# VH-VL binders against Type III pantothenate kinase (coaX), part 22

Target 1, 235 residues: Type III pantothenate kinase (coaX), of Pseudoalteromonas translucida (q3ijv0)
Amino acid sequence: MKLLIDVGNTSLKAKLWQNEQVQACDLNNLPWHAITHVIYACVGRSELLNAILAQAAFNSISCFEAKVTKTLGGLTCAYEHFNNLGIDRWLALIASFTLYPNKACIVVDAGTATTIDVLNCDGQHLGGWILPGLDLMTRSLTQNTQRVFDDENTPFTNQLGINTPNGLKNGALVATIGAINQAKPYLNDKNTQIIFAGGYGSLLQQQFKESIFDPMLVIKGLNYWYELDENSNKL
Key: E = the ipSAE of ESMFold2; O = the ipSAE of OpenDDE; V2 = 0.75 times the mean of E and O plus 0.25 times the DockQ between their complexes.

## First folded at step 10 (VH-VL; framework fv_vorsetuzumab)

Design j1 (from i1 with heavy chain S102R R103T; at its last look DockQ between E and O 0.68; V2 from the best seeds 0.63)
Fold by OpenDDE, look of step 10:
Structure j1 (fold): chain C 235 residues (1-235), chain A 120 residues (1-120), chain B 111 residues (1-111)
Amino acid sequence: as target 1 above (235 residues)
Amino acid sequence: QVQLVQSGAEVKKPGASVKVSCKASGGTFRTYAMSWVRQAPGQGLKWMGGIIPIFGTATYADAFKGRVTMTRDTSISTAYMELSRLRSDDTAVYYCARGYYRTGFYFDYWGQGTTVTVSS
Amino acid sequence: DIVMTQSPDSLAVSLGERATINCRASQSVSTSGNSYMHWYQQKPGQPPKLLIYAASNLESGVPDRFSGSGSGTDFTLTISSLQAEDVAVYYCQQWYSTPYTFGQGTKVEIK
């Protein structure tokens, strides 16, 4: 099995990969005897990662850091300076490319920031957008305006707001929905898969028919990155 | 800057035990592996094992298994190496070294060394 | 265990001249484009000091006259212009598998 580690800005997520499935794991009790590889990505910094990698080393387990490249197998990055693309976005694209072969994808990762990336059926990343996440959208207004206030109990919906909290949250949601819809003209609608990830991925997924929510999209991307990278090095 | 300060020189008789300490300062202790490497007089370097303080997990080289015990006290950022059933050929300078993984695992900081002499 | 063999055992080089140290592993210590080898310098009465990690990466604070190269089983440490302060014993070390093993060392002296 493989140990997959995603180091975000605020947290470290670790999962085991076995039999084409993501499994939960306890960092204090990892099955090192069964782990063959460690694959990790770093958006942020984590001291804990150092300890994990050290433990891997003590067990003679090779560790691989996922990197953004211009190409990976049949996948091509849209960025001229591909190193400027976030590794999390790249991993999401890799996962989408692998899971939905020969299908155009709109990949949405909705967290602190909401990222939208467009992938055509040929594996070409066409680019994307970075938006403030839903919470950041609402907080930006409440922190900077005296008249706009929020209520923690007010849900995000796509309906017209009839009060200030509803107007605020619903505005953030429909703005995000609108942004996602703006991606559709770049692809053939009949063959497009919309994929959601992140903390608000499920919420957004509900707004789009025939879309998929995969909370482990980036983690899966780590595994697929390794597989594609390994194959590339053998050629 | 990270510093590793080891305990002082030891003189022991055959069959005795020695415990060497290594105190880390100027950095994070918990998440960096601490290894021990010894060097006999006029000889090369031999890795003995290491410990990851945050997990408390130690690994030992086969040559020292059963005789070496590595421990840590995270509250004072100190690692310990105890070697038992000492022999004359255990006479060496013992180093603690911090392990770091970036593009690989390497020892970036070393203690000053502790001389252990085993004599009748 | 992976055995690391350095050559030569000792090297005398004139000031300002190039010094080359080789290290051979009993088996490959490279995989997927990564080489699990690094180099240390040890002066008398001092602990080893890291010079090069992962075959070719210069450690921070180390002069750029030091360089490392190689892959698989064969690695090289090069001092492009030997300085007086470079007199020391140099060790290669593999981190491919436990136990970590060192070369026997190469003593570099001024000719």
Scores: ipSAE 0.749, ipTM 0.892, lowest interface PAE 0.6, mean pLDDT 94
Fold by ESMFold2, look of step 10:
Structure j1 (fold): chain C 235 residues (1-235), chain A 120 residues (1-120), chain B 111 residues (1-111)
Amino acid sequence: as target 1 above (235 residues)
Amino acid sequence: QVQLVQSGAEVKKPGASVKVSCKASGGTFRTYAMSWVRQAPGQGLKWMGGIIPIFGTATYADAFKGRVTMTRDTSISTAYMELSRLRSDDTAVYYCARGYYRTGFYFDYWGQGTTVTVSS
Amino acid sequence: DIVMTQSPDSLAVSLGERATINCRASQSVSTSGNSYMHWYQQKPGQPPKLLIYAASNLESGVPDRFSGSGSGTDFTLTISSLQAEDVAVYYCQQWYSTPYTFGQGTKVEIK
């Protein structure tokens, strides 16, 4: 079994991987006797990660940090300076490439930022966009204007707003939907899969027919990164 | 800025126990492994084990397993090493050392050392 | 246990001359891209001080006359121009697997 750790800007997500399945874990009671290696990605700072890596070391378990490369197992990064691509975006691409082979994908991770990445059916990453996430969009207005306000009870919908919380929340959603729709012309739509991840991934998925929500997309990407990187290292 | 301050020298008789403390300041205690390393007079360094304060888990070198216990009190940022059934060859300086991740754990900060003398 | 063997056990070097210390591990302490081997300096009456981590990286505040190299099982610490303040015992240490082990130490003196 593998321990998979994704350290974002504001949080750490840890999961176990066994039998091609993601499983929950308790960081205070990890099954170190069954864990064979730790795979992690870190885009922020986490003192908790330092402690987990120490625990792995105390159990003689090797740890591997995922990194962006120009190519990996038939997947090609669009960025000339590939290290500028966020590791979370790369992992989402790896997962999409692996789970939907020979299929064009629009990969949307709706977290602190919303990222939209375009992958053709040949494994070529064509590039993408970074947007503020839905909460960040709304917060930017409530914090920087006097008359724009939010309440805890107003949902995101795609309708015209008829009060200030409606206008704020629905505007953020509509802008995000619009950006995703702008990605479609870059691909042949005959065989295109739209894949949503992140905290608002389910909400966004509901706006697109035949799309998929996978809340574990980046975590799956960590596992597939290791498997593909290991095969490359066997050379 | 990070500082590890150990308890003072101790003189013990064979068969007794000793408990050495290591208080951390000027940095994070909970998420850094704390190891214990000893150095007998005129000899090199020998790792005894370590503890991860946030988890409370410890590991011990086989040479000390069964005689050593490592604990911590996170409320006062202090780690402890207790060595029981002392022998004259346990006479040594005992160091605490803080572990850091990236390319394995190395000890980035060390305590001043605690001299333990075991004599009849 | 991984045995770390240093050579020589001691050396005397004239001020301003090069000092070289070797460390051999009984098995590889490197994985692809990482070496789990570190160097410490211990002056008389003082605790050890981290000098070089991951075989070749200087710790903050360490003079650039110190350098480290090597991978796998064979590692070298070099002091390019020995200074009086460099008189100490130097230890290599593996952090690849428990128990973490140190070399026996190399005593460096001024000739």
Scores: ipSAE 0.481, ipTM 0.742, lowest interface PAE 2.0, mean pLDDT 88
ESMFold2 (binder alone), look of step 10: mean pLDDT 90; pTM 0.919

Design j2 (from i1 with heavy chain S102P R103S; at its last look DockQ between E and O 0.67; V2 from the best seeds 0.67)
Fold by OpenDDE, look of step 10:
Structure j2 (fold): chain C 235 residues (1-235), chain A 120 residues (1-120), chain B 111 residues (1-111)
Amino acid sequence: as target 1 above (235 residues)
Amino acid sequence: QVQLVQSGAEVKKPGASVKVSCKASGGTFRTYAMSWVRQAPGQGLKWMGGIIPIFGTATYADAFKGRVTMTRDTSISTAYMELSRLRSDDTAVYYCARGYYPSGFYFDYWGQGTTVTVSS
Amino acid sequence: DIVMTQSPDSLAVSLGERATINCRASQSVSTSGNSYMHWYQQKPGQPPKLLIYAASNLESGVPDRFSGSGSGTDFTLTISSLQAEDVAVYYCQQWYSTPYTFGQGTKVEIK
């Protein structure tokens, strides 16, 4: 099995990959005897990652850091300076490319920031957008306006708001929905797969028919990155 | 700046045990591997094993398995190495060394060393 | 175990002259563009000090007259202009696999 580690700005997520499935794991009790590889990505810094890598080394397990490249197998990055693309976005694209072969994809990762990336059916990343996440959108208004207030109990819906809290949250949601819909014209394929990830991924997914929510999209991307990278090095 | 301060010199008889301590200061202790390396008089360096404090997991070189125990107390940022069934050939300076990994594992900080003398 | 072999065992160099130490690993200690080879300096009565990490990176505070090169199995430590304070034993070390092993050391002296 493989140990997959995603280091975000605020947290470290670790999962085991076995039998083409993501499995939960306890960092304090990892099955090192069964782990063959460690694959990790770093958006942020983590001291804990260093400890895990040290443990891997002690067990003579190879560690691989996922990196953004211009190309990976049949996948091509849209960025001229591909190093400027976030590794999390790249991993999401890799996962989408692998899981939905020969399909155009709109990949949405909805967290602190909401990222939208467009992938055509040929594996070409066409680019994307970075938006404030839903919480950041609402907070920005409540912090900067005297008359706009929020209610923690008010849900995000796509309906017209008839009060200030509803107007605020629903506005953030429909703005995000609108942004996602703006990606559709870039794809000529009627068979476009929309894929959601992130904390608000499920919420957004509910707004789009035939879309998929995969909370492990980035983690899966780590595995697929390794597989694609390994194959590339054999050629 | 990170400092590793080891316990003082030890004189032991054959068959006895010795426990050496290494206290870290000036940085984080929990997430860096702590290794022990010994050096016999006039000889080279030999890695004995290491521990990852946050997990408490230790690994040992085969040459020392069964005789060495590495532990840590994270509350006081201290690592311990205990060597049992001491022999004359265990006479050496014992170093603790911090393993660091941003771009590769290496020993970036070392203790001052602890001389252990085993004599009848 | 990976065996690290340094050459020469001892080196006498005149002040201001170049000193070169070689280290050979019994197997490759490089992977994915990274070399898990490091160099240490040890003076009498002192612990080893890190000089070079990952084959070619100079540790902070180390004079730039020290440099490292190599990949795979063959590595080199170079002192471009030997100074009096450089008299020491130098060790290569691999962190590719356990047990971590050191070279036998190279004693550098002034000629």
Scores: ipSAE 0.762, ipTM 0.896, lowest interface PAE 0.6, mean pLDDT 94
Fold by ESMFold2, look of step 10:
Structure j2 (fold): chain C 235 residues (1-235), chain A 120 residues (1-120), chain B 111 residues (1-111)
Amino acid sequence: as target 1 above (235 residues)
Amino acid sequence: QVQLVQSGAEVKKPGASVKVSCKASGGTFRTYAMSWVRQAPGQGLKWMGGIIPIFGTATYADAFKGRVTMTRDTSISTAYMELSRLRSDDTAVYYCARGYYPSGFYFDYWGQGTTVTVSS
Amino acid sequence: DIVMTQSPDSLAVSLGERATINCRASQSVSTSGNSYMHWYQQKPGQPPKLLIYAASNLESGVPDRFSGSGSGTDFTLTISSLQAEDVAVYYCQQWYSTPYTFGQGTKVEIK
C-alpha cells in the first residue's frame, strides 16, 4: 500500500491507498510493514512531515515529492512558467483528468483560497483563477472596514442579505458562484463536469446541478501523479 | 541555531553498561530523528540506530540489537543511548546526529562526541 | 547490509591539484534518478560535517571546488583545486536502507 500525504497551508492530511481505495490512518501507528511508498506534496512547511518522512527512512521506505511539470500523461499545464502553478491545483487537475476522461472540467478547490481551473476535453489546462476563500473574503472586510461585522453562526446562502452578516456571508458566496459561472464560456458546455474539493467544496457543490464533490480529489491526484511519473518506481 | 551537547567521557570495565546523553537546543526536538553513530579509534563511522522523539520508536542496526537501547525525554529535549555488556571493541567516540528531511535525510547537526573507553 | 567501499584509503595531493575519491556500493542506492548517498568531511578532533547530499548537491557554505557525481553503485567526490583547509577524512554514506552505512573513509593529505 501507499502512504499519501498532502501538506497544505493549514493542515497535513495523510491517507493510505490500496486497491484504488482511500483508507484512514493513525499517524501514531502507521503500518510500515505494509507500506511500500510514501508520496507527498508540500505547499507549506511541516515539522510533522519531517518526522513521518524520517520514520519512512528508518523503515527503508522510499519517499517521492510530487512536482508540477509542463505535461504529464496527456495533461498539459497552461502556465508558461509551470513551476508557478500550485502543486495542489496540479494534483486536482491530474485527478480530474484521470477520473473523467474525455470530459471538459471546471475544477474548484475551496480552501484557504478558492481556485478555479479550466480543463478542456483534450487534456489542455486552459488556466484559472485564484480568489480569497469564503472565510478570507469575510475576514478581509470585518478587519478592514468600520461597519462590516460578522455573526459567526450566520450561514452562507445565495439570497440577498437583509442585515450586515447576511450581506457579508452571502456576498462572498455569490461572488464565488459568479466566478465559477464565468468559467463556463471557456468550454463547450455539452460535456462539462464541475468538480468541487476543499473545506467549502460541499457548500459550493450544492449550488450547481450535476456537479461532484470529491473531498479526496487532491489525495487521488497525488496517487495518479505517482503512477504517471516515469521517474517513479512502478510494480 | 541547533546545538547538540553530549555528556562527558566515560571509562568502563568489560561487562558494564554506559548511557550517553545528547541535549538539543535552538530547534524543535520532537519532530527530528536523532541517530547515534560511533567511531572506533582509527576507524570509520558506524550507524547504531535512531529514534524519532514524537513517536518514541527506535530502530537499531542489527550489529547492536540486543545490546543497545535508545530513549528520549522530550521535556528536557534529550536523547539517550545505552550500550550494555561492553567489551574492549566498544571503545569509540559516540556521536548523536540529527536527521533532516525532506532534503534527502542526512545528518545536518552532530554532537561533539563522547569518548567511551572499555578497559580492564 | 549495503557495503560502501571507498578508494583510495589514503591520498596525497599537491596544493592546487585535483583530488578524486571513489565510492562503490554493494548494490544500487539509486532509484528512478534519486540517489540515496551523501558525502561527509571530518577534520581531526571534530565531528563529521555534511559536504554533499543526494550524490551531487552542495550543502550551504561548501566551496564550489567540491563536486559530486555518479549514480547506482559508483560515485565520485572531486576537489578541483586542493587547499590546505581540505585536509580531512572523507566518508560516503548511503541511506537507501537500514542499517545506514558509511565507507571506510579516505584520508586526504598535502603531498
Scores: ipSAE 0.585, ipTM 0.820, lowest interface PAE 1.6, mean pLDDT 89
ESMFold2 (binder alone), look of step 10: mean pLDDT 89; pTM 0.915

Design j3 (from i1 with light chain S32Y; at its last look DockQ between E and O 0.62; V2 from the best seeds 0.68)
Fold by OpenDDE, look of step 10:
Structure j3 (fold): chain C 235 residues (1-235), chain A 120 residues (1-120), chain B 111 residues (1-111)
Amino acid sequence: as target 1 above (235 residues)
Amino acid sequence: QVQLVQSGAEVKKPGASVKVSCKASGGTFRTYAMSWVRQAPGQGLKWMGGIIPIFGTATYADAFKGRVTMTRDTSISTAYMELSRLRSDDTAVYYCARGYYSRGFYFDYWGQGTTVTVSS
Amino acid sequence: DIVMTQSPDSLAVSLGERATINCRASQSVSTYGNSYMHWYQQKPGQPPKLLIYAASNLESGVPDRFSGSGSGTDFTLTISSLQAEDVAVYYCQQWYSTPYTFGQGTKVEIK
């Protein structure tokens, strides 16, 4: 059993990996005797992570920090300075590469920011985009203009807005959809898998036929990173 | 700057118990492991165990299991080590040390030490 | 338990000269490119002070005349130019497995 930890900007997410599945866990009651490895990634800082790693150490459990590299197995990072790619994006790519072998992928992580990354069928990351997340898009307008206002009860839809709140939220959604669609010409459309993650991943997924929503994509990426890294070091 | 301040020297008789305190200041107490390391006169360092305050979980070296109890009070950022059934060979300086994990687990801050003397 | 053995037990070195301390583990304390070894300095009447962590990383505030190297079972602490304030006992420590264990210490003195 592996403990997988993703430290984001705002929160720490921890999951157990067993039998090729992600399982929920309680940080106050972790099965340390069954845990063989801790794999973690840090986009942000967390004091709680320190405590967890200390506990691992007390149990003689090895801890591995996931890092971005230029290559990992058959996967190649598009960034010349690969260290500038966010680890969360890299993990999402790793997961996509592993879960969908020999398929081109458009990987979308929709949270505070919406990231779009393009992976070809050969494992080459072609690059991507960083967009403001849906909430940030709408908030940026409502905070900076007196004429634009939002309504909490107004949903995000792809329809034309007939009032200001609809125009605002729907505008954010279709802009994001448009950005995702802009990625398609870089790939062969016949064999492209679109994968969504993040808080708004499900919402966006609904706009794309035959796409997949995986809320645990980054977490899965941690496990696959370790497996690929371990294999590379054995060679 | 992080500081660890330990309680004063103790003189005990064989069979008695001693409880040493370690108060942390200048940093976060809850999420850093606190360990105890003792040093007999003219001897090296021996790790006794440690506690993670936020979880309250303690781990002990086998040599001290059954005789040592490590606790903490997070409200005052203080760790405690109690050693029972004292023997003459328990005479030593006892250190609290903060454990930090960064590319490994190490002790980055130490208390000033508490001398415990066990004599009949 | 992993046994840490330092050599020599004591070392006398002239001011400005290089001091080298070795530490051998009874088993490998390295895995996946990481070495689970630290070095501490202890002066008389004082607690130990961290010098090097993870075999080769210099702790903040420690002079750059201190360096660490090694992997597997064999590790080395080097003082490139011994200073008067470097007179102390030095300890290696493994964090590969519990219980954490220290070397017996190496006393460094001025010749």
Scores: ipSAE 0.765, ipTM 0.903, lowest interface PAE 0.6, mean pLDDT 95
Fold by ESMFold2, look of step 10:
Structure j3 (fold): chain C 235 residues (1-235), chain A 120 residues (1-120), chain B 111 residues (1-111)
Amino acid sequence: as target 1 above (235 residues)
Amino acid sequence: QVQLVQSGAEVKKPGASVKVSCKASGGTFRTYAMSWVRQAPGQGLKWMGGIIPIFGTATYADAFKGRVTMTRDTSISTAYMELSRLRSDDTAVYYCARGYYSRGFYFDYWGQGTTVTVSS
Amino acid sequence: DIVMTQSPDSLAVSLGERATINCRASQSVSTYGNSYMHWYQQKPGQPPKLLIYAASNLESGVPDRFSGSGSGTDFTLTISSLQAEDVAVYYCQQWYSTPYTFGQGTKVEIK
């Protein structure tokens, strides 16, 4: 089996891959006897990742860091300077391309930032947007203006706000929905799949009929990255 | 910035045990592997094994299995190596070394060494 | 165990001249373009110090006169212009498989 590790700015997600399925694992009791490869992506190196990679080294298990490339299989990155694309965005594109073949995709990762990436049905990444995530949008106003405030109890909804926390929270959600809707005209394909990942992915998915929330999208992308990278498959 | 300070020199008789400590400061202890490497007089370096403090798991070189135990106390940022059934050929300087994984797994900081002398 | 064999066992080089140390592994310690091999320097009375990691990458603070090359089973450490402070014993070390093993060491002296 493979150990798949996605390190974000604030957290680390680790899962096992076996029989084409993502499985939970306990970091304090990893089945090193059964693990053959560690595949990871890191936008900011965590000290916990260091410990896990050291454990792999003590078990003589090779570790592979996912990298962005201009092309992988039939997938092409839009960026001229492809290394500037965040690895999480690339992995989400890889997973979307692999899981929804012959579909155009709008891929939304709703984490600390909200990223929106557009992928046509031919595997061409057309580019995308980076927005402040929902919490960052609200914090930017509460921290940088005199009269805007928030409370812990006000949810994000798509309604007009009738008090300051309503206006703040709902404005952030509506702005994000609007950005996602603006991605649709870049695709002339009526067979478009909208895919949500990240901590606010479920909330955003609820705003779009026939969309999908996949909380393991980036993790699946790690596995598919490894399978598609010819250098990683050589023995 | 990271500093590893080992316990002082020890003189032991054959058949005894020795426990060497290695206290880390100036960095995170829990998430960095701690290995033990020994160097007999006039000889090269020999890796004995290592422990990863956050997990508490140790891996030992075959030459020392059954005689070595590596432990840690995360509350005081200290790793320990205990070698039992000492023989005269266990006379050596024993180093702790911090393992770091970046573009490889290597020992980036070393303790000052602890001399263990095994004599009759 | 993977045996790391260095040559020569000792080396005398004039100040300012090139010193070359070879290390051979009993089996390949490279996969997928990555080499699982490091070089350490040990001065008398001191613990070892990392010089080169992954065969060819200089550790921070190591002078540019040090370089490493090689892959598979054969690796080389080069000191392009030997300085007095470079008098030491140099070790190669593999981390491909436990137990991690060191070469026997190469003593570098001023001729």
Scores: ipSAE 0.650, ipTM 0.864, lowest interface PAE 1.4, mean pLDDT 90
ESMFold2 (binder alone), look of step 10: mean pLDDT 89; pTM 0.911

